# VH-VL binders against o60147: the designs that were tried, part 22

Target 1, 175 residues: o60147
Amino acid sequence: MLEKNKYLYIFRHIQTNQVLLSQGNVLKKTALFQLPYPLQKPVAPNGMRPAKLRKDHWVPLLKVEFPNESMFQSVFMQLLNYRKYRSVQPLTSDLLKLPIPVRRRKIMRQEVPNTIADLADILNKEKFPENSVRLQLSDKSDSEYADWPPSVQIDSEEIKLSRGFREKTTVDEAR

## First folded at step 13 (VH-VL)

Design vb11
Fold by ESMFold2, last read:
Formats: C-alpha cells, structure tokens, sequence
Structure vb11 (fold): chain C 175 residues (1-175), chain A 122 residues (1-122), chain B 107 residues (1-107)
C-alpha cells in the first residue's frame, strides 16, 4: 500500500464535538457511517448523524504517523472497536438523573477526551518501538487527556489548518 | 511515572480531627480527566470509598460521612487534603489516596498510594 | 446505594488451575465496573476496567466479562504471585462502592 495508509487522522465537529476517523487528510462522506443512529436513548450519546458531510464543520483533532501499514491497521481497527463498545453501553444512572440539557452538554463534551483516551490505551498495550509513533495535535493540551507510552513521540508543532476544508473533492478524493 | 503518597498522623485520639495529605507526581490535577480520591480499609476488611475531588474542583463524599469529611486540593503543590472530624475507634484503617481517571461519565482508580495506617485509640 | 456481592468469599486453588470470581450488582450498572488485585500487606492494583478491558501491564491470564448485573473475573492459569484478595468496584452511580472481596490462596 501507499504511504497515505500509515497516517491516522482524527476530526471533530466544531459544534457537536462528534469524532470521525480517517485514513486521509480530507474526510469522505462515507465517514459519516461511523456515527451511530441510536433509537432507544433519551438523547443520542454523541448526537445524531448529520444528514450530509459538511467539510467546513469538521476540523483536525490529531494526526498519528505509524512506521508501517500493519501497525496502522491494528490501531485503526481497535479504535473502531473501542468506540463501538462504548456506544452500545447505557448511560450511567447518575447521568440519567440530570436534566436533559445538562446531560446533553456532559455527553457532548466527552467524545474528544474519550477518543484520545482510547488511542492512548491501545498504544500503551501495543509492543511498538520507542518513539516509533508520532502524534501531532491541533491543541497540544489535549495530550493531557491520557498517559502516553514511550513508543509515542508528541510533535512540538501543532496542526495548523484553517477553519473548514475544501468544499469539493479533488481528483484523488473522487476515487 | 505516576506516584501518590499519603502523609499525616498514624495515631489519633477519639474525637480528634484527622488531616491526611496526598502528595502526587507524574500528573497534574488541573488537567481534564483526573481526580484524586481517598479510600480506606479497616484491618482485615473491604475497601471503602470516602471522597474524591476532580480536576474542576467538583467534590463528592460518601453520604453517611459527608458531615465529617472535607476534601481540598492545591494544584500548584500537587496535593490533595482530606480532613475527617470526630474520629472514633471504628475509623481505624489504612487510608489510601488514588488517582481517579474520568472516562465515559465514570471513573476508576488506576494508581494508588502505599497507604497509611491510622489508629484511633486512647 | 449499589451493593456489589462477590462470590466466593474465599478459594484455595491448585497452581495452574482456573480461578473464577463473580460480582453481582444490586441493580444494572452497564459496563461501569472495575477489578482490583490486593496482595497481602500491599496496596490495591487495577486489573480490569470497564468490565473487560485489561489495564496496561496486566498478564493476559486475567480477563473480565459480563454486563448489567453479573460480572466475572477469570484467572486462566493461577500463578503463585496471584495469591491476593480481588475486589470489584462500580461507578455507575455515587456513592462509589466495592465488593466485599474474594481471597484467593495457593493450595
């Protein structure tokens, strides 16, 4: 496979804090299928799936560089599994006792920290060489949501992207 | 490396106030997703959660003891302090501080101090 | 207040044999349960979080399962160093509560 497959990109929604995983620097509309449509909860755990992908509403959260495809695929699959496992759980009893507006705010604020914690938990369990995985964040303070193993090198440079993304696909994205 | 250590008196007389300090390193209590809790264990008995304080200064107490407990933090010193008033011999226990990791609206204790035995006796 | 009842209170087990410890909650707690190991005269150590996710550095012989009200900690092949008391803990609702403990000894 091509060098693009060794990067993991994670995006967040500017309003809802929903999170999407991507193999490329640009989200594809099929990424929306990662978001669940739960029918049985008083409020969706992480909000509802948007009707369409509006690329100007999704900003980079972090980028992870892996030395090879095998490591990338292992971490990517585990992240999806962690998210799936979390998404099917009931809300805590204490959370359900809160007024719906308060509950929604608490749930909305958790998805970014939860995703970063999942990534760190996976990387702490993997047997990766020291400093072999490079982590770059849009906000370096977000690294504080978790403890990182020696295999992770946190880039001193933050991701610098303007608010919003390309409104149209390029030739490469259209594939 | 995350470490926590309890300090304070090991012998307290009935009715006195116990003050315990948890000094920790390897993490900051000013950052999202962490708290520090106090858990005790009477000799030969099970663990009992007493109180915890979150990074945003939210404080929670075991309901039956809430009138006797006060938990505070000093983020600049990496310390959390528990006071427990009106000590009684039944409060004799090993007192632990532990890091509380917040995740998915819940939490667990990933790192513990060594504990300090507090004996309440005349 | 949620009561966690562990079973058995005590077991003496031949080395290399399987250990099973159960924890029953007085109400549904989703997956918001965690397991700790406390060796004699030591502080507790986290083994399993959120029912089934092992903590970093925990030997693969330890596993957790269950949901709702019934949870299990399993040690597939008991080692001498596993002699300890094991506790479950919930944080579905405050107050945080622990099970009464299960003491495992080497026979």
Amino acid sequence: as target 1 above (175 residues)
Amino acid sequence: QVTLKESGPTLVKPTQTLTLTCTFSGFSLSKYGVGVAWIRQPPGKALEWLAHIYWDDDKRYYPALKNRLTITKDTSKNQVVLTMTNMDPVDTATYYCARLRYYDSSGYFDYWGQGTLVTVSS
Amino acid sequence: EIVLTQSPDFQSVTPKEKVTITCRASQSIGYYIHWYQQKPDQYPKLLIKYASRSFSGVPSRFSGSGSGTDFTLTINSLEAEDAATYYCQQYDSLPLTFGQGTKVEIK
Scores: ipSAE 0.793, ipTM 0.894, lowest interface PAE 0.8, mean pLDDT 87
Fold by ESMFold2, look of step 14:
Structure vb11 (fold): chain C 175 residues (1-175), chain A 122 residues (1-122), chain B 107 residues (1-107)
Amino acid sequence: as target 1 above (175 residues)
Amino acid sequence: QVTLKESGPTLVKPTQTLTLTCTFSGFSLSKYGVGVAWIRQPPGKALEWLAHIYWDDDKRYYPALKNRLTITKDTSKNQVVLTMTNMDPVDTATYYCARLRYYDSSGYFDYWGQGTLVTVSS
Amino acid sequence: EIVLTQSPDFQSVTPKEKVTITCRASQSIGYYIHWYQQKPDQYPKLLIKYASRSFSGVPSRFSGSGSGTDFTLTINSLEAEDAATYYCQQYDSLPLTFGQGTKVEIK
């Protein structure tokens, strides 16, 4: 059984702004292990701080279509590595001076922008052909978190599904 | 394309107030992740950060100069304005505006204006 | 206020040779350091962000490394166009500060 996947799906938590990456259009419970750094004591076996996987709490953030599996796998793995690398860095000295509740809110607020910036940074370095990668967002203004290379075509239509990516995740696009 | 351009007087007298305008294009100051900063460089000297303003209108100033500096933005005009009071000959420098990209609770200056030399002399 | 001390202040280097510039912080700043190139009579240009991440369009001969208090910018094979002054900049804490600069010229 050969698994073919040229789509990257990214979900956002509606309250905490935590971000989860997925190869499929439906989140699996094991996705919670992706959380790169805890705000306090970890409660998961691998040291990630889990949010319980409630399907009604996770909404589409964006979807990326790649022309082939190799490009998808390269970007997906790099994006996971960016998040892991960031998770092991100390917080800034200024952030550490803030009261813990304020600090936690600032860290959560930056999760979506940081993830989108990481994706754009990877795509800017990959030297993909012009317009070869198609990006669709739930909120088009989120594209403003980063500068995009010529390889990225931003879809004019926003993702309209309120939960998951079903009905709009299997459209094939000819090159 | 992201561009920034400084404008304002190039000659001021001691004690006068300097007003510099940064006009930018290719990005917006209305959404998370960007700011505009003013950075100066005295002739032959290192770069010195003065102030910056974020997308949410939060402002930061170099502490020793805080009483002399005011930074404001007009998002509808794509402008950021720096006012510096009580100018002195030691303030002679090239003044740059630069885009501050905010990431991971930190930031860097990815696009700069060409700079404007401000000379303070009697 | 965090002081960034660059070394050396000046170096004259034969083309195609390796250039190493050091930036030392007066306290630990994690990876929150960035590097800029300023050619004569030009504005600064971003080279490296977050210690080791190259900015878009920067030639592969430029690289950065380090964490904590000691950071290095490396040009692995100097080109004539690389004659410039190089600055490090931190944003671990306000006020934002720059190093004093390192001038590199072609021998």
Scores: ipSAE 0.763, ipTM 0.868, lowest interface PAE 0.7, mean pLDDT 86
Fold by OpenDDE, last read:
Structure vb11 (fold): chain C 175 residues (1-175), chain A 122 residues (1-122), chain B 107 residues (1-107)
Amino acid sequence: as target 1 above (175 residues)
Amino acid sequence: QVTLKESGPTLVKPTQTLTLTCTFSGFSLSKYGVGVAWIRQPPGKALEWLAHIYWDDDKRYYPALKNRLTITKDTSKNQVVLTMTNMDPVDTATYYCARLRYYDSSGYFDYWGQGTLVTVSS
Amino acid sequence: EIVLTQSPDFQSVTPKEKVTITCRASQSIGYYIHWYQQKPDQYPKLLIKYASRSFSGVPSRFSGSGSGTDFTLTINSLEAEDAATYYCQQYDSLPLTFGQGTKVEIK
């Protein structure tokens, strides 16, 4: 039986490209709180956080397997902190120059690159043992959004996509 | 492995047009959040941003030089081209191309070419 | 355009000493500031992104801090190989702009 606690999943919204972090392959409703609230970023356009979590609108972006739960927790918390910090920063003047709020929202919702970059930055700081962290992406080309430390081994096989969760495969169960 | 390399003439006469090509590898200019920029540096002086092009073919130029600059990309060849018209000795500089990371409504240059010195002289 | 003013313009420092470089923006730019290192006859290299995030491969002796208008690049213990000119750069608004640079020499 797979230890769910050592796996980080990042989900992507199929329409907005917003992301949610998850411990394990099942997306929890509380994950929605990771998205910025208008009170946290007053200059942000409305509608950054959906009213309800529609699991069927989210697909796995990547999976990270850590050696143990402690390492997972460290990285997970740091990711959340990065996200929180970003959410309270002012928008760029360049973005604010856009006359249409909908256009600003569209740009702000593109979270895949910065999330992957955040993950890599954190892993670079942690300096885990070589090849101790396994990264699997839904799109291998997304690895280009960051430079990865020696601790990270990128799988050649892409993850199978399921909305709201990743189904276990026979191969995964054998690990 | 990401690499960028500038190519073009190293000597240009005044009033002539400069054409520089940036050839890159290790990434695609078709993915969201990726761009390529041109930055120059006169001898002994600071860096100056000239222009950049995004994955979606959107372009930005330094306003004071906008009328003289054109930036284009060929994604299939992994090339970005900069043209600058009406060159003047004041435009003598090392010209760099660099990869632009654009996310969080902002951007930085994470990888650079070695640069090419362009001298404008009669 | 946003003007970035670095201080000082020049520093001559003994190895193992702490180096501090400041960058002041003409207006508030949040954390949208980046730092580059350029050694003599070399291309600029990214050191710090978004005020405080180290780029891959950058030694731990380099750090960045600040927000709004005032930013700092710190080298905790200067190494001989750190002789270079350092530039801050903003992407709060177009056009993109750089500081005038701070040259660090080794005594």
Scores: ipSAE 0.847, ipTM 0.920, lowest interface PAE 0.7, mean pLDDT 92
Fold by ESMFold2, fold request of step 18:
Structure vb11 (fold): chain C 175 residues (1-175), chain A 122 residues (1-122), chain B 107 residues (1-107)
Amino acid sequence: as target 1 above (175 residues)
Amino acid sequence: QVTLKESGPTLVKPTQTLTLTCTFSGFSLSKYGVGVAWIRQPPGKALEWLAHIYWDDDKRYYPALKNRLTITKDTSKNQVVLTMTNMDPVDTATYYCARLRYYDSSGYFDYWGQGTLVTVSS
Amino acid sequence: EIVLTQSPDFQSVTPKEKVTITCRASQSIGYYIHWYQQKPDQYPKLLIKYASRSFSGVPSRFSGSGSGTDFTLTINSLEAEDAATYYCQQYDSLPLTFGQGTKVEIK
């Protein structure tokens, strides 16, 4: 008896800046499978998959409310595909010339902006109604990583939760 | 609603220094992921990248022209300035400024100014 | 310096027909290639980024493909307003370089 999910939740790792996508406001351990091991690169572009999910290491980055579940599912799968496609590409020749510690730090710094740019790119191509997609960020200035279509309404209020997107249900409020 | 506009002289004598200003709106150079570049195009010829400057003041120049080029930014004025010394008739071209969007360790030019034709002639 | 060689230099094409423009890099550049359209007397406009990703507002008749050294821009049904010069651009390695251009005209 689950609700039809129309929310996308995105988390950032506090140390590595790795990004995880979630359909729920709490990360599940299976989300770690989104993080690939390096297969064809000299070093992993953004670090390797942690052995376990440490929920105290993952903080909210943003939340998106879609008009319905099918739109959520489409965008969620496209985001995963964007990351997968990027992960199989070779690193740029200029990046490969950098010392490995410098290269790794540079890659870490770009993963949050890359994910936000991917989301905006997908939303700019989708034919969603004006103001039908609500975007809320933990740091509102992160909206500047991309240009947003008219379909996106950026919430003026930042996400206040430090370690999750936990929301009270109607049942919780009644207690 | 991103716009960029080039301004500066349209006629320059050989050996003079060209100074071009790019004034932009609809974005800021204060946050990760954007830069402004200068690209020129001689009449009837291909595009040639000259220089760019990123949000963190990282500056890159076309190597063969590096000693002639200086790029700077003023984030408070939304301006990027290109200075090119010792102009020669072969430098006659339309000069564009363009927004450089950084993504996945690479970049592309998503918005361009209208361009300004600079003629170098005696 | 990475050289991008476009082919052909020039095409005159009947309306509604398919246009194919190729760009060959002098070394492997992954997917770090972008395509621009420049109509006569206009500034360039971005069409395709990262080999195959359309820029917002670009008509669906434009598509890009390829990886490594060989890349293709395709216009699946040429319209009159598509008469322009098309450029590929790489940012795998500095300096940033453009192809020499492919001019497309309506026959």
Scores: ipSAE 0.793, ipTM 0.890, lowest interface PAE 0.8, mean pLDDT 88

Design vb11
Fold by ESMFold2, last read:
Structure vb11 (fold): chain C 175 residues (1-175), chain A 122 residues (1-122), chain B 107 residues (1-107)
Amino acid sequence: as target 1 above (175 residues)
Amino acid sequence: QVTLKESGPTLVKPTQTLTLTCTFSGFSLSKYGVGVAWIRQPPGKALEWLAHIYWDDDKRYYPALKNRLTITKDTSKNQVVLTMTNMDPVDTATYYCARLRYYDSSGYFDYWGQGTLVTVSS
Amino acid sequence: EIVLTQSPDFQSVTPKEKVTITCRASQSIGYYIHWYQQKPDQYPKLLIKYASRSFSGVPSRFSGSGSGTDFTLTINSLEAEDAATYYCQQYDSLPLTFGQGTKVEIK
């Protein structure tokens, strides 16, 4: 039937740096179910799942364009699995020795880099064709959190706030 | 693409100071998520971590050797330098530099240099 | 400091058989353990990171498992080129430490 490119949208929370994954450029309320409460990591109020999705608190982090749904689904589910696996691990012994405010700050600062590293690890293991996956970031320097395989082409243009306005259909959805 | 190479003297005398340089390419030490470490291996023995330095200039040393070790970086030259004072014959080992990848408050060594054997003998 | 004890110190294994190497930590270290292969006269190479995640380019016959204090590296079907010494390494707590190594030879 209809073959079209699929997009993975990744958002970060402006205050807590929590990360949400989305198939659409607008977050749905069900995206909040991605936020686990780690069993063995200290839980700050910012680590809890918000009661309501405040769309003005979530900004674009990056966008990934896949040539088909199969590739998108594989990567999307693996990213969720990587996050879940990390979230159930105990904190390092060295991290636990830090004062709680310092510890919380270190944990919050890592979720964005950790998610980008997870994405790169997944893409490095996949056997995707060269330049078949297009990556666009809100801050291009964030690409340096990881090493990228030849299958990934990093856009020179950053995601801009003006693209959060109403969209024209066809060109962006088609590729 | 990522490469690291150790350089420095291969023979030093007891009490002398060893200076080793790690020259690397394919990554930058100015950007988040990487460090460079020094690890040694005495002939026929296990690996021993000595020190590492991160992108943010955070430096860590093996505690028993901390008073003998200094690690520094020159990001513009893609170099990390290890200085080890008061060398002794027991310090004879192959010295490796390796890239330390930071993730989830921890790290692992994903790329290694070929190593340089340093012999400490009179 | 955290002591990593590998078992066995040495194995001689016939080709195509399964190799199991264990690494036991002196305290719980979560999943903060990594495995390296060092062939004779070569530098070490990363195989497995964070207990079970294979490094890019590592053959699928290598796998890792475990959590807490007990970890396992498995070579499902040993190849001649897998003759090497294998090390586990932790970074749950400084100083970074390695296991004593497990030497695997072809019988």
Scores: ipSAE 0.755, ipTM 0.868, lowest interface PAE 0.9, mean pLDDT 87
Fold by OpenDDE, fold request of step 18:
Structure vb11 (fold): chain C 175 residues (1-175), chain A 122 residues (1-122), chain B 107 residues (1-107)
Amino acid sequence: as target 1 above (175 residues)
Amino acid sequence: QVTLKESGPTLVKPTQTLTLTCTFSGFSLSKYGVGVAWIRQPPGKALEWLAHIYWDDDKRYYPALKNRLTITKDTSKNQVVLTMTNMDPVDTATYYCARLRYYDSSGYFDYWGQGTLVTVSS
Amino acid sequence: EIVLTQSPDFQSVTPKEKVTITCRASQSIGYYIHWYQQKPDQYPKLLIKYASRSFSGVPSRFSGSGSGTDFTLTINSLEAEDAATYYCQQYDSLPLTFGQGTKVEIK
């Protein structure tokens, strides 16, 4: 359990492309509080907070292993802050000039890459030791959404987690 | 490591067409969120955005120069080409290509080439 | 187009002093503003993105703040190597535009 506290999991909603951050591989109901209220800037066409967490609607986007929980917490909080800050900003005037269907598509598309970019940005500022942070993506090509500092080692193998559920551990297998 | 480098003629006669090539490495123009822009700077003057092209071949031009500018990309060669027709001495400037990183429906130029001075003179 | 007006145009500063550069947008642009540093005879380099986010490798003495129409670039303690022209740039709306630049010299 203690070891799980140093892992950041990011989940993506299969329909809205909304993103949730998780400490550990179990998505908690409280994660929904990360999503903006209806009156805030929508990151997706249906960028509102769902009433209930449907775990089966969320798929793993990436996994980050930190050297310790303290580093995890720092990055986690910063990610939340970045997202919150974005959510209160107005849409760009350029975006507003686009037809609604096009605008919606763009907004829907950008949340995942924005989140990944935020993660990279934060890690660049933290300047952790070289190769001290392990990044595993569900789609390896998603790493191209940002430039990563030397502290980040990107795994060649893609993350294999079931939809909305934690990956089976040795404990689970022994059950 | 991300690098960009401008290449092309450094001297152009008035009314002629300028063709500049940006050769880059360390990234590709096939992935969402990446673009390449051209920015110029007349001697002793401020920076001026000219055009940019995104990964999806979406192109944007400075309106006042739109009819003179064409931007294209060759992803396989990691090159972006800018053509500017009907050059005038007023177009004398250092021309930069830069990587445009798309973020939150906006963008910034995080890496630049060294620039190439283009002089328009008879 | 959105006009960015920087202030001042020029300032000569003693090393270790604080430098403040302001960029005012002709309309509200949220936080969609970036700052660049251009040293003499060099290409511009990104310092701050989206008003307050330092780019990789940028010294901690550089910081950005602001939202809407008024933005500030701050150098907490000026170093000799910071002699340069600084530009703000917006991507709220096309065309992309830059400020006229602020030249910082060392006394």
Scores: ipSAE 0.896, ipTM 0.953, lowest interface PAE 0.5, mean pLDDT 93
Fold by OpenDDE, fold request of step 18:
Structure vb11 (fold): chain C 175 residues (1-175), chain A 122 residues (1-122), chain B 107 residues (1-107)
Amino acid sequence: as target 1 above (175 residues)
Amino acid sequence: QVTLKESGPTLVKPTQTLTLTCTFSGFSLSKYGVGVAWIRQPPGKALEWLAHIYWDDDKRYYPALKNRLTITKDTSKNQVVLTMTNMDPVDTATYYCARLRYYDSSGYFDYWGQGTLVTVSS
Amino acid sequence: EIVLTQSPDFQSVTPKEKVTITCRASQSIGYYIHWYQQKPDQYPKLLIKYASRSFSGVPSRFSGSGSGTDFTLTINSLEAEDAATYYCQQYDSLPLTFGQGTKVEIK
């Protein structure tokens, strides 16, 4: 039985710049559990998990294609762990010295770059085969947030995906 | 590939101003999360951070040397310049420029130049 | 400024032995610490970032751990090429500071 390609999608909230990881191109409600609990290190100005998933508030950030389930699961779980670990760290002393509005802006802005950097870091550690992982970004320039290993092939075309989800196409169903 | 290279005088007289240039490639100082730092190391001594500049032209200096240091960037030339006034023999050191990667409101130096030895002597 | 104190200052180690270097911060700095390797007459190279994340190309024998004030760099099995001075560095607050360094020499 041939292994099928697996897709990691990362979505960004259009207002808070929070990020959600998704298996496949449909953002599920359960993804909200990825967001930090109250009293944890804030990653957005509101610092709270939304009560409901508004799919229309989420846009695709990037897509990663893996050649098999094992690679996908490994990276996916590590990403979650990285985010969790980061979320329990104290704010830097320098950040705490800043006025609250400035601090909030900085925290909001860093979520996307941090996530991209995490992905790159994980992939660098995994040492997958050359060009075995395909990365497509909604904004190609976002690839500059990190250095990528030879295992990653960055797509020249930007990702085209509806907000929050894209319904399966015939091609997607075959995969 | 990321590369950085320091250039400037290797001999400076006391009280003179040192001007060092860091020329880099493989990245741009126009993208969020990237900076360039200067770190020096006296012979046989530990590393000492001097200054760094970010993509948005935000500058940071070592407080004790702030009045002597100026850091600037020319993004179009991929260069960062450090000036240090009133040089003293105690400032004799190998001067490094390094790429600063900004992450989680912090940062690290992932790529370094080979360094340039600057000797301050009359 | 935050003071980083490494221990020991010097180690003479036989190849294949385990090397442990400690870095203690004068205050809690979370995981905002990095480790660098500087071989004789060379520029420093990044080994570990944010306490435990290996930099690209770093051999698996190198690892980092710790949080808060106490951090450790470990070389699981020392190789001859690992003779160098190792530095910890913090970016919890400005100014950025380095430890005094730990020189590892091969017996």
Scores: ipSAE 0.895, ipTM 0.952, lowest interface PAE 0.5, mean pLDDT 93
Fold by ESMFold2, look of step 20:
Formats: structure tokens, C-alpha cells, sequence
Structure vb11 (fold): chain C 175 residues (1-175), chain A 122 residues (1-122), chain B 107 residues (1-107)
């Protein structure tokens, strides 16, 4: 009857800077459905939805420990909604004035900081108890992308070794 | 807690140069995703953005005033300074500094100083 | 330069009633619009960012909607402390611009 701690895992693509959210420390093929299908098929790794999940292309970005399932589900669904909302918007008019390669690089470089800002925004709106949510990052400087509420305890230890999120080289698919 | 405070002269004569300092606390301007902007409001009128400076020293100015404005930062002192040359009575306004949060190639002003009224009269 | 036109310029509203403020952009600006509240003799405060996303600490009676050129700020049940001037602001392109403001007062 007691709920066990629940983890949110966030992965970053090593080339495109895309992010994927997961309940488990291993990505499932169905995680790819979090990425919108592009208007046109880009050349990989152009940030399009890959046809197949390559686990060696996704590295840990951060994990969040919640004391129960209810908190986890609330934050997880809001993160998905935030990303969907952002991803369907047109680019700014000023961004569209840039040469396509420059524009692409700017967009790709923002995926990680935007995701971290979304997480912090959600946590700042939630009324969670002080220190009830533990955040661990692969790079502690990434915490600088946002302001964090008292409910968040940032772990002083970085996620060590990519194996913390990746147990195998093989690509596993959800069924 | 994030706070910003404007300081500088409250009365200047036409043609003089205005120098305003924004002193802030509770955040660092060396962090990705943060900037400080200057925004003014003439009495009874709407807000007007003047300039902003980002964590990486990228600077933007209101085009019509670009030749009169200079924005600089000192991250060690948590200060941003605006200089506006050749002041005119039409520049009479309350001047605010505000924190600019960068997100999705855009930004918004989440924390503001209390403002300082600058009067330009002969 | 993108012009933001708010409507109405002024409204006087009975407490507990709904307030609707519109902001129209002179060109499409996606969702890159934000709303601020400025009470008399105070500095502006952020209410809504990116058209519909409430800022932390903002009462749930405030909401925003719209995309493209037409945007709305709604106060579902007006409280006395909501008497203020409300501004929309865009950052789709420089220069950053604000609407002319909508003053809301209590009857």
C-alpha cells in the first residue's frame, strides 16, 4: 500500500540536443513519440524523430526523485505539455531572419536549457514540501538555467558514468 | 530573493547625459538565460523598452535611441549601467531596470526594480 | 516595429465579475506575448508569459489565451486588489513593444 519513490529520468541526444523524458533508467522505443514528426525528413541527426532508438546516442541529463507517484505523474505530464506547447509554436520573426545553419544551431542549443527551465517553472508552481524533491544532474552547472524552489534539494554529486542511466549498448524498444 | 534597484540623478538639464545604475541581488548575470533591461514609462503613458544586456554581453538597443544609449555590466558588482546622452524634456519618465529571462529565443521581464523618476527640465 | 493595440482602454467592473482584456498585434507573433499588472504607483508585475502560462504566485483567476495576432487576458472573478493597469508585451522581434495599457477599476 505504501508508495515507493518515483524517478523522472531526462536524457539528452549527444548531437541534436533533443531531450526525452522517461520513468525508467533505460529509454523505450515509445519515448520517441514525445518528439513531433518534422514537416520534412531532415538529414540525421537533424532533430527529427528517429525511426529507431539508438541508446548510445542518448546520455543522462538529470534525474529527479519524487516521494510518491502522484507528484511524479503531475510533473511528468506538465513537462510533456510544456514541451508540446513550445514545439508547435512558430519560430520568432528575428530567428527566421538568420541563415538556416545559424538558426538551426541556436534552436538546438536551447533544448536543454528550455527543458530545465520548464522543470523549474513547474516545481515553483507546485506546493511541494521543503526538500521533498531531489535533483541530480550530469553537469551541476546546468542548474544555473533556472531558479529552484525550496522543495528542491540539488544533489552535490553529479551523475557519474553514463552507465547510471545506460545499462547496455543494445537498443531496447517498448512493446 | 531577487531584487533590483535603480540609482542615479532625479533631475537633469536638457543636453546633459543621464547615467543610471541598476544594482541587483539574488541572481548572477553570468548565468545562461539571464539579462537586465532598462524600460521607461513617461508619466501617464505606456512602458517603453530602451535596452538590454545578456549574460554573454550581447546588447540590444531601441533603434531610434541607439545613438544615445550605452548599456554595460559589471558582474562582479551585480550592476548594469545605462548611459543616455543629450537628454530632452520628452525623456522625462520613470526608469526601471528589470531581469530578462531568456527562453525559446525570446524573453520576458519577471522581476522589476521600484523605478526612479528622472525629470528633464531647463 | 510591432504595434500592440489593447481593448478596451478602460473598464469599470463590479467585484466578482469577469474581466476580459484583448491585445491585437500588427503582425503574427506566435505565442511570444506576456502580460503585466501595474497597480497605482507601483512597478509592473508579470502575470502571464508565453500567452497562457501563469507566472509563479499569480492567482488562478488570471488566465491568458490566444496565438498569432489576437490575445486575451481574463480575470474570472475580479477582486478589489486587481484594480490596476494591464499591459501586453511582445518579444517576437526587436524592438520589444508594449500595448498602450488597459485600466481596470472597481465599481
Amino acid sequence: as target 1 above (175 residues)
Amino acid sequence: QVTLKESGPTLVKPTQTLTLTCTFSGFSLSKYGVGVAWIRQPPGKALEWLAHIYWDDDKRYYPALKNRLTITKDTSKNQVVLTMTNMDPVDTATYYCARLRYYDSSGYFDYWGQGTLVTVSS
Amino acid sequence: EIVLTQSPDFQSVTPKEKVTITCRASQSIGYYIHWYQQKPDQYPKLLIKYASRSFSGVPSRFSGSGSGTDFTLTINSLEAEDAATYYCQQYDSLPLTFGQGTKVEIK
Scores: ipSAE 0.731, ipTM 0.850, lowest interface PAE 0.9, mean pLDDT 87

